VH-VL binders against q9umr5. Designs and how they scored, part 20

Target 1, 268 residues: q9umr5
Amino acid sequence: SYKPVIVVHGLFDSSYSFRHLLEYINETHPGTVVTVLDLFDGRESLRPLWEQVQGFREAVVPIMAKAPQGVHLICYSQGGLVCRALLSVMDDHNVDSFISLSSPQMGQYGDTDYLKWLFPTSMRSNLYRICYSPWGQEFSICNYWHDPHHDDLYLNASSFLALINGERDHPNATVWRKNFLRVGHLVLIGGPDDGVITPWQSSFFGFYDANETVLEMEEQLVYLRDSFGLKTLLARGAIVRCPMAGISHTAWHSNRTLYETCIEPWLS

## First folded at step 1 (VH-VL)

Design g17 (framework fv_mavrilimumab)
Fold by OpenDDE, second read of step 2:
Structure g17 (fold): chain C 268 residues (1-268), chain A 122 residues (1-122), chain B 111 residues (1-111)
Amino acid sequence: as target 1 above (268 residues)
Amino acid sequence: QVQLVQSGAEVKKPGASVKVSCKVSGYTLTELSIHWVRQAPGKGLEWMGGFDPEDGETVYAQRFQGRVTMTEDTSTDTAYMELSSLRSEDTAVYYCATFSRGWELPGYFDYWGQGTMVTVSS
Amino acid sequence: QSVLTQPPSVSGAPGQRVTISCTGSSSNIGAGYDVSWYQQLPGTAPKLLIYGNSNRPSGVPDRFSGSKSGTSASLAITGLQAEDEADYYCQSYDSSLSGWVFGGGTKLTVL
């Protein structure tokens, strides 16, 4: 039998957002128990990510307990960060494949329409003033806002991304790294035509330097220092990178070709 | 798979009201956003309104504001569209459809009911 | 009269390539709103064909493709088949109307 699949949605998503994915899984892996977690839907997805992590943890624990052979996680967009944090704080998770589906794993520094919606009076260049404030960190988007021009503020004010990345020292860094390393495979999915994740390489732990030049995962300090286990995972062949062009952000979970190429191989 | 089953054909007099139902299956109504689109005979598609998940409320096309009411019964997974003060120009096939939208995308209608013919004649 | 303008009809022989245009304005397609396409077979409800400018739902053959540029969008059908004979509608959002809008529809005839 196939291992259960747990799906974590992104911003303003619901279970319905993954209807095509469910169809693909049922067709190719009949009998698979797929659970799309219906938590923090809609506007509630703007809640602090640590709050979301706790909620999702409560939901996945019983699922994992009933699946001694392990489970697969498919985590989309913001959900990918939630899942990474989840795997970092859980010392007893049994995740085989962690599929990060177009997630801003290294943060977001985009000037997109959704940011304008959330912060109508702020431009990308000035969003740090809001996001790196105490009240700004009450919004999920700010929890992974990563301004390359204000690294000091990011490191000191980011209450989520900087911590799970191990970029800021904290007492649980070693344990979180140990926990995250329990994952069988880290499957990173994204692409240049995403249009939302900025830079799109963030889905692969790439990100801007101070000159807004995109550096790859292997050039990042979190990798070089192995602060949360990326270097270790890569060394043991546990990281899979699956880039795909021609896919917009809202289509990652609803593209058959993408599913067959990047998702299906890791659901067995 | 989502299925939308609509009520049967209606014949109404001018000035009357019509209420069309749309029963959903495969997913619960709470998981879906239902919109309504009509099509006059031999004409194109016209959006009437529907639930907007972003706003958390039902929105109507300006043309139908004050004359159309869209409701939902979650206990029976049924959506309703009521159009009042019917005119001959309201003769059309009325469709319910599931509405999907992305974070930065406007939206699209991915599943459609079979349509309900409403004829308004004196 | 439709906010989005489509040719009323197009035709092609089996195996040929046909394109259907959808012309909008600065308040819809030109504003950056995505375009979706629908196929309506005679006597049936519309079916989603393309969403997000170029994405195909499950079950839609890859001979159907969509694109968007500027204030216009286009549906291309390659390897035209008899079963493709239908009406095709483009759809987007119009900010000036604060609502969803459809093209006038295009009748595709397979010769």
Scores: ipSAE 0.074, ipTM 0.654, lowest interface PAE 3.6, mean pLDDT 92
Fold by ESMFold2-Fast, scan of step 1:
Structure g17 (fold): chain C 268 residues (1-268), chain A 122 residues (1-122), chain B 111 residues (1-111)
Amino acid sequence: as target 1 above (268 residues)
Amino acid sequence: QVQLVQSGAEVKKPGASVKVSCKVSGYTLTELSIHWVRQAPGKGLEWMGGFDPEDGETVYAQRFQGRVTMTEDTSTDTAYMELSSLRSEDTAVYYCATFSRGWELPGYFDYWGQGTMVTVSS
Amino acid sequence: QSVLTQPPSVSGAPGQRVTISCTGSSSNIGAGYDVSWYQQLPGTAPKLLIYGNSNRPSGVPDRFSGSKSGTSASLAITGLQAEDEADYYCQSYDSSLSGWVFGGGTKLTVL
């Protein structure tokens, strides 16, 4: 019997986006119980990420309780950050594989149409003025906005990403790290042709320095300090990196080759 | 798997209204975004409108505003498209389709109903 | 008139390659909006063939590929088969119309 799979969607998204993923799982692992969480759909995905974490936590508790052998998480885009926080705040999660589909794990620094819709006069260079305000932090996208030219503001104002990455102190940091380290496998998926996640290496815990040069995970202070357990997980052999070219942001959950190469091997 | 089943063909007089239904199965209507696209005989596809999950509102193509109303009955998982003040040029096959949107515009239409022929007789 | 321009017809022999163009403007494809393609067999509803410029849904063979450059997009069909005879439509979004737009359609004839 296969472990249940829980799917968490992304920004301006809903469970319907995963119909192809469900088809693939049913073909290769027939009988798998897949639950795509219908919370914070569409415009509700703009609500603060800590609010979303609370709601998703309440939804996953009974699913995990009914699966003593463990569960897998597949978390897409912004949903990958929700799942990062779930694994940290839950003292008793039983997640085996956490599969992160093109999620901005170190943050986002790129111009997109959704930002122009929400903040029409802003360019990526100026969005820090809005996002790092108390009002801006009421929007999920601003919770993981990471301007490499204003890292001091990011560290001080980010109410979500800086905290879960251990880049700013929090009273629960030690417990969050202990909880996160219970995950069996951290499967990171992303690629250069995503077109939305900027830099695309953010999906692999890489990010821009102040000169917009990408530094990979092993060069990040978060990794070097082992702030939430990345160095420990890598040493344990628990981090899987699966980059794939030729896949746009909206196709990660609907590409068969990607599924067979990067997702299927981690579903048990 | 999503399946969309539409109501049968209609013949209407100029000035009348027509209401086409689209029954959803495989998913609940609240999990989907249903849009309507029409095609006049021998002509191309024309988007009419649908529920935009990003805005949380039903949006209509400019040329149909004031004449079209798109509604949903979640208790029966059925979407409806009503077009009023029918003219001969409204003779077309009307399709419902599921709409999928990514991070960036635009979205695309994944699953389609079989179509409903509406004939407006002169 | 269609906002996106396609050739009205294209033809090829079995095994050959054909390309169908879709030409837009600065308010749609030129603004960076993705292009999707639909196949309509005679007497049937359209079927999604390509979405997000170049992605194939499950069940669509590798013979079909999409690309986008500047204000235009293209659908390429290699190894033409008789069953490919159909109408093909491109689709994008137009910011000046605040809505989704389709190309005029291209009838593919397999000789």
Scores: ipSAE 0.000, ipTM 0.412, lowest interface PAE 14.5, mean pLDDT 88

Design g18 (framework fv_mavrilimumab)
Fold by OpenDDE, second read of step 2:
Structure g18 (fold): chain C 268 residues (1-268), chain A 122 residues (1-122), chain B 111 residues (1-111)
Amino acid sequence: as target 1 above (268 residues)
Amino acid sequence: QVQLVQSGAEVKKPGASVKVSCKVSGYTLTELSIHWVRQAPGKGLEWMGGFDPEDGETVYAQRFQGRVTMTEDTSTDTAYMELSSLRSEDTAVYYCATNRYYYGSGLGMDVWGQGTMVTVSS
Amino acid sequence: QSVLTQPPSVSGAPGQRVTISCTGSSSNIGAGYDVSWYQQLPGTAPKLLIYGNSNRPSGVPDRFSGSKSGTSASLAITGLQAEDEADYYCQSYDSSLSGWVFGGGTKLTVL
């Protein structure tokens, strides 16, 4: 039998967006119990990410308890960050494959339709004034806003990304690293034609330096310091990188070729 | 491991000023957000001031504005809180604390100094 | 008077469950700002007990849990132990005051 699959959606999303993914899983892995968690849908996805983590935790705990052999996580866009945090705070999770589907794992710094909608009068160059304020951090998007030109504000004001990355020291850093390292495989999926995740390499833990030059995962301080376990995971062959071109952000969960190439192999 | 070590107890006359120091170790002062909280004997905690990430500066509680000054010496990794025009009601234990989670947010202060007792009496 | 309201005291016998409430307003807890909780043993500095409404720092037993709803927050202590006798404070941010605010504190007595 196949291990259960838990799906976590992205920003302004819902379980309905994953109807094609469900179909693909059912066709290729008959009998798989797939649960798309219908929490924090639509505008509720703007809630602070830690609040979302707690909500999703309550939902996944019973599923994991009924699956002693383990489960797979498929987490899309913002959901990928939620899942990563979830795995960091849970000392008893049993996740085999954590599939990060076009997630801004190293944060976001780009003008997107989402930003324009939420902050119509602000460009990315000025968003730090809002996002790194106490009230700004009450919005999920700001929880992983990563301004490369204001690193000091990011490191000190980010209430979510900087913490789960271990970029800022906190009392749970060691334990969170230990918990996250319980994953069997970390599957990173993304691509250059995404159009939303900026830079798109963020899905692979790449990100801008101070000159907006994109550096790879292995060049990041979080990797070099192994602050949350990336170096350890890579060393033991637990990280899979699956880039794919020609896929827009809203199509990652619906593309059959992407599923067969990057998702299906890890649902055994 | 972050540690905060404060200066010793102070006894002051009304109208005087007191300056309490808070030395940080384990991390540099520039890496931390320092806040000050006081507690009168048998009373609750009162926030005096701390860093505001939006303004990029330390802000003070309205009650203490004009009477409190918070400064930092990065060369010695020491934070200071000076309170002027002291009155008997200022008698309290003064704490420095650092927030390693979030500047000026509601995520709490995870490291505290041992406290400095300031007594204001005639 | 404190911006956040707590009961002055609560008590319980060993092994029991106790809860401490923290009531705010639309400018702090009701505005969505996170709530933290502190434990202060007699003669000591406060210790962070809960942050981000429901997160425990390392070393804090899972007997302690936090929750938030509407304009209020709650600290729950299960399996009450003698060493839990202390003062407990809630904390949040208030947008109208542009600063941190504490509750008045709750003295927990273990009978």
Scores: ipSAE 0.000, ipTM 0.472, lowest interface PAE 14.3, mean pLDDT 91
Fold by ESMFold2-Fast, scan of step 1:
Structure g18 (fold): chain C 268 residues (1-268), chain A 122 residues (1-122), chain B 111 residues (1-111)
Amino acid sequence: as target 1 above (268 residues)
Amino acid sequence: QVQLVQSGAEVKKPGASVKVSCKVSGYTLTELSIHWVRQAPGKGLEWMGGFDPEDGETVYAQRFQGRVTMTEDTSTDTAYMELSSLRSEDTAVYYCATNRYYYGSGLGMDVWGQGTMVTVSS
Amino acid sequence: QSVLTQPPSVSGAPGQRVTISCTGSSSNIGAGYDVSWYQQLPGTAPKLLIYGNSNRPSGVPDRFSGSKSGTSASLAITGLQAEDEADYYCQSYDSSLSGWVFGGGTKLTVL
């Protein structure tokens, strides 16, 4: 029998579907219990990420308790950051595969239709004024806004991403790292044609420097300092990188070739 | 905010076609997922087809494939449903609805038109 | 023919709790597909009550709640009121039909 799968959605869920993902899993791993968590849907996906983490934590505890052999997480877009924090705050998670579908793991710095809907008069170069305020940090998208031209403001004002990435100090950092390291596999998925996640390499822990040149994971201070365990995970062979071209942001969970190549092998 | 206003009642003979319109206001049609649902007198709801946001295309229920066509005119923010080869069993109220609460695999059709009665009689 | 099955009718008195079931199969609810619920008052278009198994749109009272387990889903109405008298429909996706399906509907009578 297969381990249960828990699915965590992303920002503004009205623009995506997991129907094909469920169909693929049922075809290749019949009998798998798949739970798509229906919390923080639509506009509620804009609530602060720590609030979302707490709600999702309460939902996953009974699922994990009923599966002593472990569970898998499939976390889409913003949901990948929720799952990152879940794995750090839960002292007793039993996650085997954490599958991150095009999530902005190092943050977001790009103009998108989602951002223009929410902040129609703002440019990406000016959004730091809103996001790095206490008011802005009450919105999930600002919790992972990472302006490479205002890194000092990001480090001081980010109430979520800078903390879970270990980019600034937190009293719980040591226990968060220990908890995260219990994950069996970290499967990173993303690609250049996503069109929303900017830079797309953020899904692989790469990000812009001050000149907007992308530096990959191994050049990030977060990795080099092993702040939450990336270097340790890579050393033990637990990080999987699965980039794929030709896939737009809303299609990661509905592309059969992607599923067969990047997801299916990790659903024991 | 969003309103859907449908065209008026139609009376058709068997074998004819009917084209029902659904005018969108308060939102841009291109940003909405429009679905069509019918209900025969005294009967339940039947999904006919609509825009599938996961596939990015319009899909039709198997029962209506070959007889139904769903189109949109973005210049007038109007959606259309055309049903051909009408039979007496096609007598029903036809609704358009927008699916703004689409989550995972389920439709969340939150705004509905007032309905259009189509009567097929000889 | 995989169709969602609902009881044709249910009844309750004001203030009571009523539950409406929606039974599917392995090609729809049993495959993990999400369930929505609609309320239809006499002579009106349907109204969305629940989407994504358990979520309420703005304006729907919290006395309406949805749940899903195995191949079935349930709509619970607590504190039953006279204005709740209506037809209720569940809806999900069916992979064998490659489309969305409605349940047969349940007429709720408030006695």
Scores: ipSAE 0.042, ipTM 0.621, lowest interface PAE 7.2, mean pLDDT 89

Design g19 (framework fv_mavrilimumab)
Fold by OpenDDE, second read of step 2:
Structure g19 (fold): chain C 268 residues (1-268), chain A 127 residues (1-127), chain B 111 residues (1-111)
Amino acid sequence: as target 1 above (268 residues)
Amino acid sequence: QVQLVQSGAEVKKPGASVKVSCKVSGYTLTELSIHWVRQAPGKGLEWMGGFDPEDGETVYAQRFQGRVTMTEDTSTDTAYMELSSLRSEDTAVYYCATDRSGYTSLWFPSKYYFDYWGQGTMVTVSS
Amino acid sequence: QSVLTQPPSVSGAPGQRVTISCTGSSSNIGAGYDVSWYQQLPGTAPKLLIYGNSNRPSGVPDRFSGSKSGTSASLAITGLQAEDEADYYCQSYDSSLSGWVFGGGTKLTVL
């Protein structure tokens, strides 16, 4: 039988957004038990990511316990960060494939229509004033806002991304790294036509330098220092990068070609 | 962490007015939406009114309109609820409650629950 | 009398599962407004237990769960404990009243 699949949604999503994905999985892997976690839906997805991590953890623990052979995670957009954090804090997870579906894994620094809607009174260059404040960090989006021009503020104020990345020292960094490395495969999915994740390479742990030049994963300090295990995973052949063009952000979970190419191979 | 500290118990005569205060800390008053909820002895919770960030104004329950006034002093981070023409039926514990949607409503205006409560103020109306 | 209707009381033995219903209408729960739940221990202020239909704030045990369907919501408590003896209130928003509304409250007795 196929391993159970757990789906974690993104910002403002619900289980309904994954109806096509469920269909694809059912058709290609009949009998697969798929659970789309209906937690922190809609506006509640703006809650602090650590709060979400705790909620999702409580939901996945029973599922994992009933699946001794392991489970697969499909985590979309903001959900990808939630899942990465889950895998970092759980010392007993049994995740075989962690599929990060168009997630801002290295953070967000975009000035998209999507963000403008959420921050109507702020520009990208000034969001650091909000996001790196105490009250700003109570919103999920600010938990992974990564301003390349204010690295000091990011490192000191980011209560989520900087920690799970191991960019700021904390007492659990070694343990989190160990836990994360329990994953069988890290499948990174994203593409240049996403239109929301900025830069789109963030889905592959690429990101801006101080000059807003996009650097690859292998050029990032988190990789070079192996702060949470990326270098180790790559070395063991556990990282899969699956870029695809022509897919908008809201379509990653509803594209058959994308599913067959980037998701299905890892649902064993 | 938000803390709401209310003023002490009050004893009033029928026809009098009472003004209950609610001092906020941890967050500024401008960052919060303050609401008032009362509970008569042995009865349920009753919403009286509060700040609606979506409308940018204080709204009152129909039952209390014309008799209740809710104000805020941002310089002292204190919210007030004044209830006039007191009746015996107004005997209750009065709570201030808040959500953090006041200032953050710029991002998302709709929050329909109260995540922090004051300790309550007992108001007794008796002859 | 209350806009949202709850049973006046429920009871259960330690370790059992109990549910508290909250019935609304098309102008509140049925209109898509979220349901929140509050626990009020004797002599204390209400405490947020569930928000957004099914989300638990930090510190709330996972044996508390909320759900919403149609014009109704439900609070479920599994593994009932003595300390769960309290009053429970559902809460939502009513568009016809342009205001927040509470249920009548349910007294939970642990036998």
Scores: ipSAE 0.018, ipTM 0.543, lowest interface PAE 7.8, mean pLDDT 91
Fold by ESMFold2-Fast, scan of step 1:
Structure g19 (fold): chain C 268 residues (1-268), chain A 127 residues (1-127), chain B 111 residues (1-111)
Amino acid sequence: as target 1 above (268 residues)
Amino acid sequence: QVQLVQSGAEVKKPGASVKVSCKVSGYTLTELSIHWVRQAPGKGLEWMGGFDPEDGETVYAQRFQGRVTMTEDTSTDTAYMELSSLRSEDTAVYYCATDRSGYTSLWFPSKYYFDYWGQGTMVTVSS
Amino acid sequence: QSVLTQPPSVSGAPGQRVTISCTGSSSNIGAGYDVSWYQQLPGTAPKLLIYGNSNRPSGVPDRFSGSKSGTSASLAITGLQAEDEADYYCQSYDSSLSGWVFGGGTKLTVL
């Protein structure tokens, strides 16, 4: 009776991280078939995002085929970008709710423990030297590195985020927009105490300008040009924004109040 | 892959300035951190300055602060080191070198090393 | 005055083992910063020999090895060959100077 739920994890993550989320879903929507995809776990989450998109696509096709009433996606952190691309490249997806849990939808520009682990001598101000190289673009985290002080390099070198956001031209852009617009609801979740996603408003399609002042979604060129359908979705009433304070990056999938407020209502 | 080609030898008088170039090929300059190291005849290696990943800025060794300037022209993939107020003790071979600190593989993280070096530029300061 | 201390010279016969020491302090090697080693043949630019304390770049034979303990590092050369005759430099980062430092260099003579 409930639509199946597909869960896509984040950077250095695995299916074990979602045990609390599965408990919550079982309590409120008993009988829901929940599939947490165990592809690109741990260090494999560093592989290029287009490679991950291909692998996840192969895994979701049979699940969607068995659910003619539709499915829901819950996509955490980096996984939210994988799901963005899935919705664009699949001309046959039947996703109702796409629930994005603290995902850097406009990119990342901040010093985090993950960046220091991967690039221990790099600062956010100089990571563009590594990330915008061909070598750097072989790492998932560099696929969504968005340095607001080097817009020309981001637009020319980003092999993933600039393309799915329609900031860089691609032959398939029109088809990707049409496919993405098939989604029933885009549910955006994030908050100021995340501590990893920088700026946290990236989870809501906000981002830094060249002075590091955050501009919200409606002020972004990607929205104003309706490059992949955000303006159309908002006009349709299909975008849900659910910010919550007090939640750290690793707690979005294990906070009961967050689940009841932001996730549960969209799991028909 | 990476090759660093430096400008030719220079002979300067005391008090003059010298500007040494380092042309990068096989990579773009924006993908590398460039450092400058000198070596007086028969002496050891001395770091003069380069990009400091800790603070994201070009940093000069204290001994050269105020008379060295390091610049980059990304349109020509060329780095420059200019040393002013030359003295006889500045007679040395000047090397540019790349630091790919921050680059990591999934198996072999690395930092703080100079993986490619230019051939060196001899600067002689004499009257 | 170099910040990292190396012996000025070492010597050995072909086939022997030699070690070159590099002694630092709490602001560099002792602070956990990696040690790299460079080989400089007469009249040539330095060449990276060891990075990250013990890693060899492609093309460096396994008879060269690096190690680090406390505030010091060592380069070991086993099966010494005539072509190893060169100057060897250690290098690390120094937090008190906010910059890279080299040892004074060690001249290896193959007898």
Scores: ipSAE 0.000, ipTM 0.372, lowest interface PAE 17.1, mean pLDDT 86

